# Ledger of designs, part 65: VH-VL binders against q0aze0

Target 1, 268 residues: q0aze0
Amino acid sequence: MKIILVNNRFKENTEKKAQEIAGQLSALNVEVIIDNGLDEPYAGTVDFIMVLGGDGTMLRAARRYGQRAIPVLGVNMGTVGFLSNIEINELAEYLPLILREEYSLEARMMLEVAVFQQQSLLTRVFCLNELLLRSNSPRMLSFALEISGQKLEPYRGDGLIVSTTTGSTAYSLSAGGPIADPQLDAFIVTPVASHIINKRPLVVSPEREISLHLLEEREAIIGIDGQIKMDFGAENRVLIKRAPHPLLMVNLKAKPFFTSIDRSLQRQ

## First folded at step 23 (VH-VL)

Design SA1
Fold by ESMFold2, look of step 23:
Structure SA1 (fold): chain C 268 residues (1-268), chain A 123 residues (1-123), chain B 107 residues (1-107)
Amino acid sequence: as target 1 above (268 residues)
Amino acid sequence: QVQLVESGGGVVQPGRSLRLSCTASGFTFSSFNVHWVRQAPGKGLEWVAAISYEGSNTYYAESVKGRFTISRDNSKNILFLQMDSLRLEDTAVYYCAKDRIYYSHAFYGMDVWGQGTLVTFSS
Amino acid sequence: DIQMTQSPSSVSASVGDRVTITCRASQGIKSWLAWYQQKPGKAPKLLIYAAKFRQSGVPSRFSGSGSGSDFTLTISSLQPEDFATYYCQQDNNRPLTFGGGTKVEHK
């Protein structure tokens, strides 16, 4: 069995715990790869991914490994978020179940984001929460939103968020979007400080293709999961669709979304 | 330089067929939706047909639907209009035109046009 | 199909005049309207897209406005090269449709 431990090297507690867990697993003849964010993602086959940290560390793990259809367990080491399943002090209790593969999986839709310069693909990335288009100057953006070949009224404002249902409790919520059940597959399209009357958040089928481009040159930014930033101008387009594979989140401990929702939101 | 050049116009008999071609150069043809637009002598512009950049979606004006077929060969950078069951009302200069936005399934304005090719009839 | 009605069908004007051309859609088309200029014997040239944005290389004396069903092209100070026929076209719905044209000619 081969496991990747993902941690955040800027939290000394997580590095110590990663070494402790690696020792425990090695004693059980489990091969361990530690991913602290410095090196390229491990490219070999693995059976399981354990994320030690909060939602930010999970987002990085999802971008690195989410398209490989590997079970991913979130282990909380501090502030409770939306993406952890167990606490670090519970890991020893659940470890036998992990090794015997006695757990369920919850599929979480991811976005596939392709950014173009002119007709050339600049990058293709996958994200768990959202793509943000926003102004990078005091001036508003004017931009076109196309959903499966259908043009909406042009947007004017600070930007737009295209999120998954998992991302509905992140930036989309702060911009006025709905809270969505993360078990649903959908896009949530949330305007940011729109100057156009009657622009409301949209909930859109995951089978749609979404694209964005500016209607005039402005300094803009594409943000992905709040962790990747790219310049975006009038020569760019971004295409967004459902990623080929969902993130497979391990469920060892019941964590009912609706019972916990107020506490989780207050702790962000 | 971005350029579109139509060819294949000429004099035909009503009820016959004609195929127009439009050769593209100076841009990535396969990235853009393209159109045919016609203009009868002394008259205004009439949109005729369009085809998506990858070739999978086609659209027609009602006046030509069922008689005209738009197609493209992205390997050769050529747009075609197959015109069957021609009528006197089809007399026009036919322009090909490029849509301005790449990798789209919508239309945002035609920013580059060819010089046109004339289709006329003899009775 | 969406019918596009331009007004006036022609206008006589002098260099320096402000020229206004209107275009009405038979139903709402949001802001998805383009304006084209065509000189005799030439292909049309895109001036304005999405109701108000100038295509590259188009002089600032050309401006567009409107949304919904009523749109306006304005030439703030007519130049000799602006004598031409102007067309609006909606690109909100398929099939795409042009207005009937407005000929701007020298008085």
Scores: ipSAE 0.832, ipTM 0.929, lowest interface PAE 0.8, mean pLDDT 92
Fold by ESMFold2, fold request of step 26:
Structure SA1 (fold): chain C 268 residues (1-268), chain A 123 residues (1-123), chain B 107 residues (1-107)
Amino acid sequence: as target 1 above (268 residues)
Amino acid sequence: QVQLVESGGGVVQPGRSLRLSCTASGFTFSSFNVHWVRQAPGKGLEWVAAISYEGSNTYYAESVKGRFTISRDNSKNILFLQMDSLRLEDTAVYYCAKDRIYYSHAFYGMDVWGQGTLVTFSS
Amino acid sequence: DIQMTQSPSSVSASVGDRVTITCRASQGIKSWLAWYQQKPGKAPKLLIYAAKFRQSGVPSRFSGSGSGSDFTLTISSLQPEDFATYYCQQDNNRPLTFGGGTKVEHK
């Protein structure tokens, strides 16, 4: 059995705990790879991914490994978020179930994001929460949104968020988007400080293809899961689709989404 | 230098067929939607047809649907218009034009045009 | 099909004049309207896209405005090279449709 432990190298407690867990697993003849974000993603075959940390560490794991159809367990090391399943102090209790593969999986839709400059692909990434387009200057953006070849009224404002249902409780929520049940597959399209008063958030079929481009020269930024940033200008275009594979999140402990929603939101 | 050059126009008899070509250079042809637009002598512009950048979607004006076929060969950078069952009202200069936005399934304006090729009829 | 109605059909003007051309769609087209200029014997040239944004290389004396179904092209101070025919076109719906044109002529 081979397991990746994903941690956040900027939190000493997480690093120490990752080494401790790696030692325990090695003593049980489990091969362990630690991914603290410094090296390239592990390329070999892996049976399980354990994320030690909060939602941000889970987002990085999803971007690195989410398209491989590998079970991913969120282990919280402090504040309970939306993406953790168990607490670190419960890991010993659940470890036998992990090793016997006695758990269920919940599929979470991911985005496939392709960013172009002219006709050249700059990057293609997969993300769990959202793509953000926003202004990087005092001026508002004017931009086009195309959904499966259908053009909406041009947007004018600070930007736009295209999120998954999992991402509905992240930046999309702060921008006025709805909370969505993460068991649903959908895009949620949420304007950011729109100058056009009747622009409402949209809930869009996951079968649609979404694209964005600027209608005039402005300095803008693309943000992905709040962790990747790149410049975006009038010669750029973004294409967004449902990713080929969902993130497979491990369910060991019941964590009813609607029962916990208020507590999880207060961490934002 | 971004360029479109039409060819294949001429004088034909009604009911016959004609094939127009448009050769593209100076840009990545396979990334852009392309159009045919016509203009009868002394008249305004009339959109005729369009084809998506990958060639999978085609669109036609009602006046030519069922008679004209738009196609493209991305390996040779050529746009075609096959015109069957030609009528006297098809008399026009035919332009090919490039849409301005790449990798799109919509249209955002035609920013590059050819100089046109004339289709007329003999009595 | 969406009918595009331009007015006036022609205008006589002098260099320095302000020229206004209107375009009306038979149903709402949001802001998805383009303006083209065509000189005799030449291909059309894109001036304005999405109702108000100038294509690269178009002088600032050309401006577009409007949304929904009513649109305007304005030439703030006519220059000798601006005598031409102007067409609006909607690209909101298929089939794409042009207005009938407005010929701007020297007095």
Scores: ipSAE 0.837, ipTM 0.930, lowest interface PAE 0.8, mean pLDDT 92
Fold by OpenDDE, look of step 23:
Structure SA1 (fold): chain C 268 residues (1-268), chain A 123 residues (1-123), chain B 107 residues (1-107)
Amino acid sequence: as target 1 above (268 residues)
Amino acid sequence: QVQLVESGGGVVQPGRSLRLSCTASGFTFSSFNVHWVRQAPGKGLEWVAAISYEGSNTYYAESVKGRFTISRDNSKNILFLQMDSLRLEDTAVYYCAKDRIYYSHAFYGMDVWGQGTLVTFSS
Amino acid sequence: DIQMTQSPSSVSASVGDRVTITCRASQGIKSWLAWYQQKPGKAPKLLIYAAKFRQSGVPSRFSGSGSGSDFTLTISSLQPEDFATYYCQQDNNRPLTFGGGTKVEHK
């Protein structure tokens, strides 16, 4: 068995824990790769990914490895979030199950985000939570939202979020988006400070394609999972589809999503 | 320089066929929806047909449905308009134009036009 | 099909004048209206897209407004080079349709 431990190099506690866990796993004849985000994603074949930290670390892990159809376990290290399954102090208890591959998997839809400059592809990213388009100035943006070739009324506002259902409890929620069942596949399109106060979020079929582009020459940015940032202007377009592969989240411990929403959200 | 150049116009007899061409240069032709728009002498603009950037979808004005066929060769950067069963009312300058926005199945205005090619009829 | 009605069909104006052209759609087209300028013997030129956004290179004296069914093109101060025919065009629905045109002439 080969396992990737994903941690945050900027958090010493996660680094230290990763080293400890690596030692433990090695003692059990498990090959371990530690990914602290400093280097490129490990390109070799692995059997399991263990994410040590919070939601941010999970999001990074998802972007780096999610397309590879590898089980990903979130191990919370004292943070509040929605993407961890067990606590770090529970790892010893569940480690035998992990090694025996006695766990369930939950498929979480990811976004495929393609950003273009003119007619050229700048980047393609798979992400677990959301794509954000927002103004890079105090001025509102005017931008076109297209869904499966259908043109909506031009949007005016600070920006727009296209989120997965997993991401519904992230920035989309802060922007007034609905809380979605993470077992549901859908896009959530949430306006950010629209000039229309009652502009409603859209729930869109994962079978559809979403595109965004500015209608005027303004400086904007796109953000992906709150971690990737790039400039976005009139010459750019973003196309969003359902990623071809979901993130396979390991479910060792049942977590009641709906009964824990209030508790979890209040802590964020 | 972004450019469209129409060709193939001329004098034709009613009931005959004519094929117009539009050659694109200076941009990635295959990334844009393109249109044919015509203008009868002394008259206004009339949208005739459009084809998606990938060529999979075609759209026609009712006045030309069943008679005109829009097609494209993205490998050669050429747009075509096959005009069959031509009628006197088809007399016009025919323009090809590209849509503003690339990789879209919607239309967002025509930002580049050719010089046009004239189609007229013999008596 | 969506019918686009332009008014007036012609307008006589002088350099420096404010010129207003209206376009009405037979049904709602959101903001998906374009304005074109055409001079004799020339191809149309895109001026405004999405009702109010100027195409690159278009002078600021040209402005578009409106949404839904009623739209307006305004030339704040007419210049000699602005004498031409102007067309509105909706691209909300297929088939695309143009207005009848407005000729801006010398007074």
Scores: ipSAE 0.895, ipTM 0.948, lowest interface PAE 0.6, mean pLDDT 95

Design SA1
Fold by OpenDDE, fold request of step 26:
Structure SA1 (fold): chain C 268 residues (1-268), chain A 123 residues (1-123), chain B 107 residues (1-107)
Amino acid sequence: as target 1 above (268 residues)
Amino acid sequence: QVQLVESGGGVVQPGRSLRLSCTASGFTFSSFNVHWVRQAPGKGLEWVAAISYEGSNTYYAESVKGRFTISRDNSKNILFLQMDSLRLEDTAVYYCAKDRIYYSHAFYGMDVWGQGTLVTFSS
Amino acid sequence: DIQMTQSPSSVSASVGDRVTITCRASQGIKSWLAWYQQKPGKAPKLLIYAAKFRQSGVPSRFSGSGSGSDFTLTISSLQPEDFATYYCQQDNNRPLTFGGGTKVEHK
């Protein structure tokens, strides 16, 4: 068995724990790769990914490995979030099940985000939470939203979020989007400070494709999962569709999503 | 320089066929929806047909449906309009034009036009 | 089909004049209205897209406004090179349809 431990190099406690766990796994004849984000993603085949940290670390792991159909376990290390399944102090208890591959998987839809510059592909990213288009100045944006070839009324506002249901409890929620069942596949399109005061978010079928482009030259940015940032101008387009493969999240412990919403949101 | 150049126009007899061509240069032709628009002498503009950037979807005005066929060869950067069963009312300058936005299945205005090619009929 | 009614059909004006052209759609087309300029013997030129946004290179004296069914093209101060025929065009629905045109000519 080969396992990747994903942690955050900027958090020493996760680094230390990763080394400790790596030692334990090695003693059990498990091959371990540690990914702290410093280097490129491990390109070899692996059987399991263990994410040590919070939601941010999980998002990074998803972007790096989500397309490879590898089971991913979130192990929380003292943070409040929605993407961890067990606590670090529970790992010893569940480790035998992991090694025997006795766990269930929950498929979470990911976004395939393609950003173009004058018909050239700049980047293609698979992400778990959301794509954000946002003004980079005090001025509002004017942009076109297209869904499966259908043109909506041009948007005017600070920006727009296209989120998965997993991402519904992230930035989309702060912008007034709905809380969605993470077991449901759908796009959530949430306006950010629209010129229309009560513009409602859209829930869109995962079978549809979404595209955005600016209608005038303005300073804007694209954000992905709150971790990737790039400039976005009038010559750029972003195309969003459901990723061809979902993230396979390991479910070792029952975690009731809806009963934990109040607790999780109150602590944020 | 982005450019479209029409060709194939001329004098034709009613009931005959004619094929117009539009050659694109200076941009990635295969990334844009393309249109044919015609203008009868002394008259206004009339949309004729459009084809998606990948060539899989075609759209026609009712006035030409069943008679005209729009097609494209992206490998050669050429747009075609096959006109069959031509009528006197088809007399016009025919323009090809590209849509503003690349990789879209919607239309957002035509930002580049050719010089046009004239189709007329013999008496 | 969506009918585009453009008015007036012609307007006589002088250099420096403010010129206003209107276009009405038979049904709502949101903001998906384009304006074109055409000079004699030349192909049309895109001026405005999405009702109010100027195409690159278009002078600031050209402006578009409106949404829904009623749209306006305004030339704030007519220049000698602006004498031409102007067309509105909706691209909200297929088939695409043009207005009848407005000829701006010398007074």
Scores: ipSAE 0.903, ipTM 0.954, lowest interface PAE 0.5, mean pLDDT 95
Fold by OpenDDE, fold request of step 26:
Structure SA1 (fold): chain C 268 residues (1-268), chain A 123 residues (1-123), chain B 107 residues (1-107)
Amino acid sequence: as target 1 above (268 residues)
Amino acid sequence: QVQLVESGGGVVQPGRSLRLSCTASGFTFSSFNVHWVRQAPGKGLEWVAAISYEGSNTYYAESVKGRFTISRDNSKNILFLQMDSLRLEDTAVYYCAKDRIYYSHAFYGMDVWGQGTLVTFSS
Amino acid sequence: DIQMTQSPSSVSASVGDRVTITCRASQGIKSWLAWYQQKPGKAPKLLIYAAKFRQSGVPSRFSGSGSGSDFTLTISSLQPEDFATYYCQQDNNRPLTFGGGTKVEHK
């Protein structure tokens, strides 16, 4: 068995724990690769991914490895979030099950985000939570939203979020989006400070494609999962569709989503 | 230099066929939806047909549906309009035009036009 | 099909004048209206897209307004090069349809 431990190099406690766990796994004849985000993603084949930390680390792991159909376990290290399944102090208890591959998997829809400039592809990213289009100035944006070839009324506001159902409890929620069942595949399109009062978010079929472009020259940015940022102008377009592969999240311990919402959200 | 150049116009007899061509240069032709728009002498503009950037979808005005066929060769940067069963009312300057937005399944205005090619009929 | 009614069909004006052209759609087209300028013997030129946004290179004296069914093209101060025929065009629905045109002529 070969396992990747994903941690955050900027959090010393996660690094130390990763080393400790790596030692334990090695003693059990498990090959271990540690990914602290410093280097490129490990290109070799692996059987399992453990994410040590919080939701942010999980998002990074998803972007780096999600397309490879590898089981990903979130191991929380004292943070509040939605993407971890067990606590670090529980790892020893569940380790035998992991090694025997006695766990269930939950498929989570990811986004495929393609950003273009002058018909050239700038970047293509798979992400678990959301794509954000946002003004980079005090001025509102005017932009076009197209869903499967259908043109909506031009948007005017600070921006727009296109989120997965997993991402519904992230920035989309703060912007007034609905809380979605993570077992449901869908896009959530949430306006950010729209010029239209009480403009409602859209829930869109995962079979559809979404595209955005500015209708005038303004300073804007594209944000992905709150970790990737790039400039976005009138010559750019972003195309969003369902990723061809979901993230396979490991479920070792029952963690009821809906009963935990209040607890998780109140702590934020 | 972004440009479209129409060709193939001329004098034709009613009931006959004519094939127009539009050659694109200075931009990525395969990334844009393209249109044919015609203008009868001394009259206004009339949308005729459109084809998606990938060539998989075609759209026609009712006045030409069943008679005209729009097609494209992205490898050669050429747009075509096959006009069959031509009628006197088809007399016009035919323009090709590109849509403003690339990789779109909708239309957002035509920002580049050719100079047109004239189709007339013999008496 | 969506019918576009453009008014007036012609307007006589002088250099420096404010010129207003209207376009009415037979049904709502949101903001998906374009304005074109055409000079004699020339191809149309895109001026305005999405009702109110100027195409690159278009002078600021040209402005578009409106949404839904009623739209307006305004030339704040007519210049000698602005004498031409103007067309509105909706692209909210297929088939695409043009207005009848407005010829701006010398007074």
Scores: ipSAE 0.904, ipTM 0.955, lowest interface PAE 0.5, mean pLDDT 95
Fold by ESMFold2, last read:
Structure SA1 (fold): chain C 268 residues (1-268), chain A 123 residues (1-123), chain B 107 residues (1-107)
Amino acid sequence: as target 1 above (268 residues)
Amino acid sequence: QVQLVESGGGVVQPGRSLRLSCTASGFTFSSFNVHWVRQAPGKGLEWVAAISYEGSNTYYAESVKGRFTISRDNSKNILFLQMDSLRLEDTAVYYCAKDRIYYSHAFYGMDVWGQGTLVTFSS
Amino acid sequence: DIQMTQSPSSVSASVGDRVTITCRASQGIKSWLAWYQQKPGKAPKLLIYAAKFRQSGVPSRFSGSGSGSDFTLTISSLQPEDFATYYCQQDNNRPLTFGGGTKVEHK
């Protein structure tokens, strides 16, 4: 059995724990690859991915491995999040089930994001939460949103968020988007400080293709899952569609989504 | 330099057929939607047809629907207009034009035009 | 089909004049309206897209405004090279449709 352990190299406690867990797994004849984000993603065949950390570490793991149809387990290392299934102090209890593959999987839609400069592809990224287009200057953006060849009224404002349902509790929520059940597949399109009256968030079929481009030259950026940033100008265009594969999240322990939302909304 | 050049215009008899070609150079033809627009002598512009950059979607003005067929060959950078069942009202200069936005299934303005090719009738 | 009505059909003007051309759509087209300039014997040239944005290389004396169904092209100070015919076109709906044109002529 071969497992990837994903951790955050910038958190010393997480790194130490990853080494401890790798030793335990090796003692059980499990081959372990540690991915702390520094090296290229492991390219060989693996059976399982274990993410040690919070939602940010899960987002990186999803971006690196989410299209490979490998089960991914989120293990909470102390900070409460939306994407972990078990706590680190429960890992020993659940490890036999992991090794026997006695768990279920929950599919989570991902975005495929392609960014172009003129007609040349700059990057293709798969992400779990959202793409953000926003102004990088005091000036507002004017931009076109196209959904499956249909043009909406041009947008004017600070930007736009295109998120998955999983991403509905991230930046989209702060910008006024709805909370969505992550078991649904949909795009959620949320304006950021729109100057155009009647621009409300949209919930859009996952079968649509969404594209964005500026209507005039402005300094803008694209952000992906709050972790990747790139400049965006009048020569650029971004295409967004449902990724070919969902993230396959391991479910060992029942974690009711809706009770977590209520507690998170009560934080101060 | 970005260029579109129409050809295939000429004098025909009503009810017959004619095929127009438009050769593109200086840009990535397969990335852009393209149009045919016509203008009768002394008259205004009339949009005729368009085809998506990959060739999968075609659109026509009502006046030509069922008689004209737009197509493209992305390997040769050529846009075509097959005109069947020609009528006297089809007398015009025919322009090809490039849409301004790449990899789109919508239209955002025609930023590059050919010089046009004339279609007229013998009587 | 969306009918596009331009007015006036012609304008007699002198160099330096402010010229205003209007375009009305038979139904709402949001801001998806383009303006083109055409000189005799030449192909049209895109001036304005999405109602108000100038195409690259178009002088700042050209401006567009409007949304919904009513749109305006303004030339703030007419130059000798601006004597031409001007067309609006909606690109909100298929089929695309042009207005009838406005000829701007020497007095």
Scores: ipSAE 0.835, ipTM 0.928, lowest interface PAE 0.9, mean pLDDT 91

